VHH binders against Putative cysteine-rich repeat secretory protein 14 (CRRSP14). Designs and how they scored, part 16

Target 1, 255 residues: Putative cysteine-rich repeat secretory protein 14 (CRRSP14), of Arabidopsis thaliana (Mouse-ear cress) (q9ljw1)
Amino acid sequence: LNMNNPYLYHKCSANQGEYKLGSLYKKSLDSGIQQLSKDNEVFRGGFVYMDHTDPNGTLRVYITFQCRGDIYGSHCRSCFATARAELFKRCPRDKAAIIWYDQCFLEFSSISTGGKINYDDNICIDTARARPNAKTHTGDDSVLEFLRLFENLTNIAVTKRNNFVKDVEKPALYAAGEKRFGNKKIYVMVQCTHDLTPRACVECVNHNVRQFQDCYEDKPVGLKKGARVLGRSCNFRFERYPFVNAKTSPNYLKF
Short names: E, the ipSAE of ESMFold2; O, the ipSAE of OpenDDE; V2, 0.75 times the mean of E and O plus 0.25 times the DockQ between their complexes.

## First folded at step 9 (VHH; framework vhh_7aqx_2)

Design a4 (at its last look DockQ between E and O 0.01; V2 from the best seeds 0.00; counts 0 for: pae E 12.5 > 2, placed apart)
Fold by OpenDDE, look of step 9:
Structure a4 (fold): chain B 255 residues (1-255), chain A 125 residues (1-125)
Amino acid sequence: as target 1 above (255 residues)
Amino acid sequence: QVQLQESGGGLVQAGGSLRLSCTTSGLTFSSYAFSWFRQAPGEEREFVGAISWSGENTDYADSVKGRFTISRDNAKNTFYLQMNSLKTEDTAVYYCAADLSYGYFFTSSSYYDYWGQGTQVTVSS
């Protein structure tokens, strides 16, 4: 497994406006980010949705941070540090922004986003862009099998807890695994943000599977080699090679 | 300030036993996974074994599996490496390490947050 943490995508949201230099918003944002940086529990758990009030108690900033389901502790902390630095560099003075890395994402907003499904910031990343190989596709049956696999993973994600995290009783909202398709293996992952209910998670993932069919299907040949859909509220990925650490992944499944 | 301190090292004959202790301070003991590493002269530091935050899960290098046992005592902020059936190839400086990975522990030394100073273990033929 490659331990590199590549940049994937970012979005600076213009709809919430910009803050001025020295503004209370910036101060609140900085304060929240700083507080998060010092909270080791967040990195152990791999998730936080923070409703942060400014030092004066008048302004709120909402910060969301989540690591990939197999990433926590020092690795998660490292991802946060990277995300933090780049997000502020890439989205200066924006009141809302989100950045995705391979191992985590970081978002801040002036409006509450907790528990809500965000469908607007989703993006497809097709890993087959560089070298399409039609010979690796197995037709319609492979697509159906793929969809079934994702359904199973989603069910696991919303029913099984993360046994690697202390004192967490709710489902992990994460599942990963591998399955053989003929003479090849496919590796898959699904993840929702921990602020979602299991029902919301299922809805989010199903929506993305339907909306981004072109992301994973290569008509009429079958499945693409690999792809991922990134979202604020949920994401999924599949590849022909291992991309998660099976040992650190809760409930890693071999189908 | 976080501190880890190894003790219990020394000289022992092949086939003998030693028990190493790692006493910790400055951290929430129950929130950490703990590991032992060792480094022989001229060799790279290698993973020996680890214990999860709960103490329910342990893992060992193949070279020490069945001979070494790791345990922890939360009341004493101390975890241990019981080494039985020692071999000359077990001769090394042994280091204790701490990580926040809860149920998982890394075999790579680069990911651990805190380290002890090490204790020498010498196994003679």
Scores: ipSAE 0.039, ipTM 0.522, lowest interface PAE 4.8, mean pLDDT 89
Fold by ESMFold2, look of step 9:
Structure a4 (fold): chain B 255 residues (1-255), chain A 125 residues (1-125)
Amino acid sequence: as target 1 above (255 residues)
Amino acid sequence: QVQLQESGGGLVQAGGSLRLSCTTSGLTFSSYAFSWFRQAPGEEREFVGAISWSGENTDYADSVKGRFTISRDNAKNTFYLQMNSLKTEDTAVYYCAADLSYGYFFTSSSYYDYWGQGTQVTVSS
């Protein structure tokens, strides 16, 4: 499988304002990031939402980090270290920012983000835009097969617990799988951040699959070769090749 | 004005079969997932099984897997629970439920706002 971890995208949120280097906000942000970096359970479980404050209780910073659902341990920690360094380089003064890598994302904000669906910071990246056009069959069957597998994986993500992360009774909020149709195969992954309820996860992924239809589908040609929707609250991806480690993916589905 | 109505309950000998129906109105049936739950006296409601909007996905509680089958008939706005090889521990009031958020289902009763009134199933030894 492809083990590299390319940068995908970032956003600096102009609407939350800027901080001055050396300010209490920056010191609180650095303190929170440093505390996160030392928490081994974050990298064992692959998720944290941190509500962090300075010692005087004056300023709050909210930090979210999540690895892709098949990535744990040293790979997750490595992705965090890379994301941390690049996020501050790309957004050096913004009070809120987010960066996505293939294997994780890191976000901070001056406003509470925990347990809430973010509809504003989503982006779609299609594989055809990154490489010359791939083409599908004339008919709509490939779009329907994507949507059927997407539905199956979403149901698994919100109903089945992750048995690779001990003592968590909540559903995994992640699923990946593959389906063969004739001589073709499609691979799909869905994931929500662990701070969402199962219902919020369904709301998020269904919103995005509808909102970004023009990104992942070329009418009348059909489904693109591959695409991914990145978001703070949920993400999904499909490709014509495997892109997650099936052996470390909870509840991997094969048909 | 969403309405769900169960039918088909009754008294059956152990090892027998029953088919429950849930007829719906006030919703676009083909767009939603549906679930069956059951409740024995003095116990909490428990998940029995569910079917997605497309019918492509089903799930069942371990205690009924292989014995119970859920199906749907979009033309009749009705979904079913076929119960085979019934055991005395299957005795309960059976409820149908809907979540109108999307075409997906949940295994926890707390995620459902729309319920039928229930139908009694009694399995005698």
Scores: ipSAE 0.006, ipTM 0.264, lowest interface PAE 12.5, mean pLDDT 83
ESMFold2 (binder alone), look of step 9: mean pLDDT 81; pTM 0.832

Design a5 (from c2 with G102Y; at its last look DockQ between E and O 0.01; V2 from the best seeds 0.00; counts 0 for: pae E 16.5 > 2, placed apart)
Fold by OpenDDE, look of step 11:
Structure a5 (fold): chain B 255 residues (1-255), chain A 124 residues (1-124)
Amino acid sequence: as target 1 above (255 residues)
Amino acid sequence: QVQLQESGGGLVQAGGSLRLSCTTSGLTFSSYAFSWFRQAPGEEREFVGAISWSGENTDYADSVKGRFTISRDNAKNTFYLQMNSLKTEDTAVYYCAADLSYYFFTSSSYYDYWGQGTQVTVSS
């Protein structure tokens, strides 16, 4: 395990069933993964959603891969290699699975997932799982300031282009930055998968902030020290220490 | 009990203006994001626009961009839909909605509370 790219979580989805050894599905999946591994543009851009057909053109496998917004090139490729190896090891016969690392995630599925928001596999890291449908605001100033910061980051993510990518005018769907709260700093990041529209990205992040209040709020203390919510379609993280590379982060902001 | 009440609807000529209000009670107004939806006869309810809890961010349907503006007044527990350059296709029942979120949703399924609606009719 790379200490700079720690394992976070994985899920083997049972609802799509299992494939048999030597099955056409496995062959298709392997073919798709192999194709992905050879595509340098994927690692330059940091995202791919592909519907791969088996060698006979009969069976489709859907593969999604994305690197964190500040991770590119060889580092992104390295994360893919790690994710690939571990995902197949941990979910050896599952037709659907997803794995998260600090720097990327990899998913495959027998059904299309592109452009769809999936909340079923969302988790909070570094805290207890939040209760669904929690609808309370404490009114604590630190929490409110945090929410405002997230609002601003979300807006940036869905309006500002990636300044590291040439000739692409679409929003980066990623934002990161830092803000001082009193005598402390908070470092924050929000990211959506590139198969989402800006509006879908907003809804995805907003949903996670709404549903996982316990992930960022610690009653009665106020704002937690740090946490992250992981999802197929979007994620966010905040810490009291820097956790992204500001130099390679698109539109990194100091608030 | 939470209550949302629309007002300001009515008949207006094409090219005219109308301002809708949504007055709220029973909730902490400053903590909610608000939206407007509309439903024409025989059509599905559609997103018109929304404003975030802080009021710093808004979004609008493409069909109303540049013509409609949403604002909020925390002191009055009221938010508004200013409709300018109205068209006949803007004829619908307009609903206000509220959600306890830091941003807003374009999907109606996520909103916690709804008004009863107000009719807006734009004549040619």
Scores: ipSAE 0.640, ipTM 0.853, lowest interface PAE 0.8, mean pLDDT 92
Fold by ESMFold2, look of step 9:
Structure a5 (fold): chain B 255 residues (1-255), chain A 124 residues (1-124)
Amino acid sequence: as target 1 above (255 residues)
Amino acid sequence: QVQLQESGGGLVQAGGSLRLSCTTSGLTFSSYAFSWFRQAPGEEREFVGAISWSGENTDYADSVKGRFTISRDNAKNTFYLQMNSLKTEDTAVYYCAADLSYYFFTSSSYYDYWGQGTQVTVSS
């Protein structure tokens, strides 16, 4: 597997305003990020939502970090360090911003984001290399097989516990798997942030699969070679090659 | 190095009130659920109450509903048990516990992180 951790995308949110050099907001944000960097349990579990305050208790900053569901420990920490450094370079004064890497995302906000579906910071990136040629084609089910696998994985994500994290009975909110169909093999991953209820996870995923249909379909006859939808609340990806570590993916499905 | 530290226990007359505190370190407090348990001599440890990561969901044992209130203060990395209308049956060692998940469980078997306990004694 190619476990490289490339930069994918970022957004600087204009709707929460800017902070000034040396401000209490920046100091509180830096303090929260620094506290997060020292917390080994975050990198063992792969998720945190931090409600952080200044010393006077009057200014709050909200920080969210999540590693991809197959990434833990030192690899998760390494992704955090990379995301931390780059996010401030790309969004130097915004009160809210998010950055995605292949293995994690990091987000901060001046407004509470925990437990809520974010519909505004989603983006689709297709990885299409070549379109299927136009032939008379009977029974090309690649889009339908993708949707069936996607729906199966979503159900697993919201109903099955993460078997790699002892003493947690809630669903993993992550699933990945592979399926053969025709002369193709598809690899799929679905993940929601751990602050969502199972119902909110399903709603987020359903919204995004509908919203980004043009991104992942290769009309008129098939599925693109690969695509991913990035979001604060949920993300999914499919490719024609493995992109997660099946040995560290909870509840990995092979059909 | 996750640490939990209880405080606020003591001797109180029946009908009185106490407030227990659990201060935490070595974890990102705002992300996790927390619970109170208690154990009387010769009895098993029993669930008292819990609070979710957001503070919006709480649960209580039937024996304490309406008398005990759990709350959290993310700015102080502390959560609380306010105990009112205390009864002699409330006499126990009270423990705080952390679950490294967003939602809580009522079984003590699912908690890895515990405080040392604080004694609450209710006299008649």
Scores: ipSAE 0.000, ipTM 0.194, lowest interface PAE 16.1, mean pLDDT 82
ESMFold2 (binder alone), look of step 9: mean pLDDT 81; pTM 0.821
OpenDDE, look of step 9: ipSAE 0.329; ipTM 0.712
ESMFold2, look of step 11: ipSAE 0.000; ipTM 0.165
ESMFold2 (binder alone), look of step 11: mean pLDDT 81; pTM 0.827

Design a6 (from c2 with F104W S107E; at its last look DockQ between E and O 0.01; V2 from the best seeds 0.00; counts 0 for: pae E 7.1 > 2, placed apart)
Fold by ESMFold2, look of step 9:
Structure a6 (fold): chain B 255 residues (1-255), chain A 124 residues (1-124)
Amino acid sequence: as target 1 above (255 residues)
Amino acid sequence: QVQLQESGGGLVQAGGSLRLSCTTSGLTFSSYAFSWFRQAPGEEREFVGAISWSGENTDYADSVKGRFTISRDNAKNTFYLQMNSLKTEDTAVYYCAADLSGYWFTESSYYDYWGQGTQVTVSS
């Protein structure tokens, strides 16, 4: 309760340049964010990609927002409000920026991002405290169990519709689950942004699994406690404690 | 050149069993996910079931769950569909398909590699 929706990470992209306060870019960005904030369907569905333009159709801003797949309604809206405030505070003049919270992410860009895999804005984060300067590697079977559960969840995400809705054919692009092995339990979640096709989602996941494995290689103590890969196009998380609401997670898997 | 070939089709009475095989060449069998689809005359191709590259994840269409079993034998480069308790509505041409990502899809349009099909006819 006391750590509801913590900040995780952000990036301000210098490569797209800066805008001036009062500029048309800033006005268009503010207009798009305000339009998003009033759209109840965004927070009911948990995702939007917005291609927003100035009145002359010459300057475009692109805004993406997604809640974690178990987060809807007022919790999703609350995460958006928090992400909006902090993103502009942390990246006050950049034309492109992204911020991740535990329950959502918010991104804006001066170039089109819709339906495309972003290979460049991925961050591996060890969410559990690691011992300082730990360099040990262990042949722990937990890594294989993560990869096995992750494989199953990825296929669920790209093949199964949201089991809480009828008549929607597109896969949920989200799955979460748990698996017991011995006296331990692991919890895993995978999610792609809803603007991807199922094939693009698996491409993103396959690319980002390498980053997850790299984090394991150079942070073995952290992986034993938990880790996540944050990305613009797909993200996944492993923990030794529950971190999603299983009752609101579509197609939640127990082994 | 990737080649898929189905075999094992034929005529069977309702309640009977058949086993279909899909043999492969021109691909590293152990790296691919495989799926079975079927198509009755005048119908769209329908997902039947699939198995991931590792064999750890399988799934089936609701219409065949509990009656059909999918397996793979990497040593023989062969992907199987065991069909039990066959019904007349299972009559169709059965196709195998492969995907390089190692994951499968329920939508047939995502697959680039297909066999030529094998006819299964279930008579009452």
Scores: ipSAE 0.031, ipTM 0.540, lowest interface PAE 7.1, mean pLDDT 82
Fold by OpenDDE, look of step 9:
Structure a6 (fold): chain B 255 residues (1-255), chain A 124 residues (1-124)
Amino acid sequence: as target 1 above (255 residues)
Amino acid sequence: QVQLQESGGGLVQAGGSLRLSCTTSGLTFSSYAFSWFRQAPGEEREFVGAISWSGENTDYADSVKGRFTISRDNAKNTFYLQMNSLKTEDTAVYYCAADLSGYWFTESSYYDYWGQGTQVTVSS
């Protein structure tokens, strides 16, 4: 299993403006980030949505952090540290920003984002874009089967609890697995942020599947070799090789 | 500060039994799964077994399945590795481990907390 945690993408949002050095917003942001960095429970759960106001009553900041469903403990912590460092480096003075790594994402905002589907920060990363002529000739039937697979996976994500976590009653909002298509395998993953309801998660994933059809489909030949759609609220990915740790992944299925 | 400490290691003849203990401090014991690993000379550290937070679920490496059992005592903040029918190939330094997440994994790289290890030697 690949232990690397590559950078994927970041977005510095301009719509919320910028903060000044020494501003109350910056102080609050720093305070919130610092609090997260020392909170072991955050890395235990792999997710946090923080509505933060520092003890001095500085401006409120909303911080979201989530690790991939198979990433725990020190690996999750390491991803946070990396994301934190790079996000502030890449988006200096922006009141809102988000960064994606392979194993986690980190977001901060001056407005509440919790429980909401973000449709504005979605991006497609496909193998074909990165490497020309990376096509899989599987035909239309394979695309339909692929969509069915993702539907099933999404259903699992929003119905099955994470059995790794003590006393968890909410669905994991994460599922991964593998399925054989002829003599080839496809590896798939879907994940929503834990602040979403199961219904919102389904809506988010379905929206992305429809909106980014060109991300995974290669007409008229069939499917691309691999792709992922990144979003603040949900993500999905498929590859022809294993990309999650099946042993650390809740709801990992062999279809 | 989280601390794990192994005890109970020693020399034992093949076919014999040994019980290792791992005493923990600095963490909420009842919220954690725990694991045992071992490392023989010249070999990589390998997963031996684990026990869930509830104690209801255990998992073992194939090499020790049926011979080793893991249990826990929440009142004592201690979990155990009972080793029966020991073989010479079981000779290793045994480590207890816990992860920040409170979960257990077969991969050693996931674990944040380790004991110092206890030597187990099985003679012919």
Scores: ipSAE 0.066, ipTM 0.509, lowest interface PAE 3.5, mean pLDDT 89
ESMFold2 (binder alone), look of step 9: mean pLDDT 80; pTM 0.809

## First folded at step 11 (VHH; framework vhh_7aqx_2)

Design p1 (from a5 with F105Y; at its last look DockQ between E and O 0.22; V2 from the best seeds 0.00; counts 0 for: pae E 16.2 > 2, placed apart)
Fold by OpenDDE, look of step 11:
Structure p1 (fold): chain B 255 residues (1-255), chain A 124 residues (1-124)
Amino acid sequence: as target 1 above (255 residues)
Amino acid sequence: QVQLQESGGGLVQAGGSLRLSCTTSGLTFSSYAFSWFRQAPGEEREFVGAISWSGENTDYADSVKGRFTISRDNAKNTFYLQMNSLKTEDTAVYYCAADLSYYFYTSSSYYDYWGQGTQVTVSS
């Protein structure tokens, strides 16, 4: 267990059924996962959506893997390895499952998930929940400031390319930064999966902002100390402490 | 009941300017992103521009970029489309739209509320 890459959440989807040991599905899944494990470009880029066909060409498995926007190369690979191991351990027979770590998520499915927004598996993780004594709140104005910051990050995510990747002009679908709120700082991140269009990314993020107000706002006190919303298609996080590597974060912003 | 009402449309000569207003009621104005769309006869409705809830972010169609400006006045529950250097191809019915989001969409399908539209005619 990598203490620097904590487990966050997983979901085994029962609605797609189970596979049997030795089944063609499992073989296809294993084949796909193995293929990914050998693909260095995946870990360099930090994202893949794979439509994998079994060796017999009869079954398809859809695998999605994404690293946090500031995570690349060996760290991304490491996260994949961890996610892989735990996902199969936790969901040993499920045809569909997803697992989130701090630095990546891994999903597989028997049905296509690419380009689709999945809201069903979204969860909120409060920093306060993880640290019960760390509840610090800011006033209502801080919530608005947060939302403005969040808006700006979203804008950056869907308009600016990854400055660390050459010859890729599409938006990074990732943004992170920091802003001072009075005598405190807020650190924020937004990220969409790269199978989404910028428009879809905006939709995903906006939806999460609407649906998970309680995740970032603590009425009547104001903004929570920190939280994150995890989803298959988009994520956001904010904290009072740095949680991304600013040096490896594309277009890291100091507001 | 949420209402959006456009005003300020009319006939203008090419090269001229026009300012459209969209007055809203029945919604918390400060929480909404707003957009303008237009539809010419026989054409599909197209995105013109949008402004975020905070007003800090705007976007425009390439065809109007540099000529059109969107702004909002929260005190008046009104947002605007300033159209400068108008061209004959800008002739259309202009619609204002509102969405409860912290960003905006360029697709009309995502907006919750719409005005009835106002005719803008640019003559040569």
Scores: ipSAE 0.310, ipTM 0.679, lowest interface PAE 1.3, mean pLDDT 91
Fold by ESMFold2, look of step 11:
Structure p1 (fold): chain B 255 residues (1-255), chain A 124 residues (1-124)
Amino acid sequence: as target 1 above (255 residues)
Amino acid sequence: QVQLQESGGGLVQAGGSLRLSCTTSGLTFSSYAFSWFRQAPGEEREFVGAISWSGENTDYADSVKGRFTISRDNAKNTFYLQMNSLKTEDTAVYYCAADLSYYFYTSSSYYDYWGQGTQVTVSS
């Protein structure tokens, strides 16, 4: 198994119905996934939203793939191959499904998803859920400082272009960095899917920061040891250890 | 109805200072990000500086960094552009802009609310 790119979560959507093996929907889905697998620009840029119709078919399928903002090239392609295989294994009949890995996610849907904030397919995972015997808080860290840090991070994500990709009109929609809180460091990341406007990215992050407070807060005051929110439209993460490659992260920040 | 109005423009000698104000009405000031843009005759409108809703984040165009400072006063529904060490290339019409988003943008295409502009002229 892929030890440096662990499976995180998946969701098979019952709300869009099921397809039959051999159906026109399945043929369109397979055609779209195959076309994506051959597109080298997807793995150079780390994102695609595909509104696909098989040339001989009438059924549309919508496919989204995105690598984490520090993952490009062969690592991004490897994550796609893993996600592709596991998504169909885990959701063999559903017209819509999504799977998250540490380094990417893959989604398909029978309904257009491009450019829209998905408020429904979000999940939070804290360190206690992910690790036996892990401590879940950062001691004296203030939730207010965390909120300000993520405001800073999000502003950078929606205003700064990817400094590893030349002449891109759009902001990176990704930011990562580290900040020292006393004798400890917190490592942070935020990312939105590239089909969102900067405004929609901010809205998505703000929604999830509010929605999942119980997941990342250690009541009555403080932060858990680490947590991540996975979403189709945006995701964020903090940990007490580095989890992104600072050398390949656009505009990596030390606060 | 949302209104933005710039003031404080005028003629100033190179090396001088000027403070622009943007007074707002018809909006909940503390919920908005704000930006200054400028446009010289025959040029495209360019980003000058921005401030987030909380004031925690600011950004500036490279051409004005270290000389210009943006700030906000939530009690007065006003935000400011302090311009120091002015150069003749700073001559432009200055526009304030607001977005209901909690964060700012450097592209003018993302802002829905604009002032009418105030002229700044820097003489050599």
Scores: ipSAE 0.000, ipTM 0.139, lowest interface PAE 16.2, mean pLDDT 81
ESMFold2 (binder alone), look of step 11: mean pLDDT 81; pTM 0.827

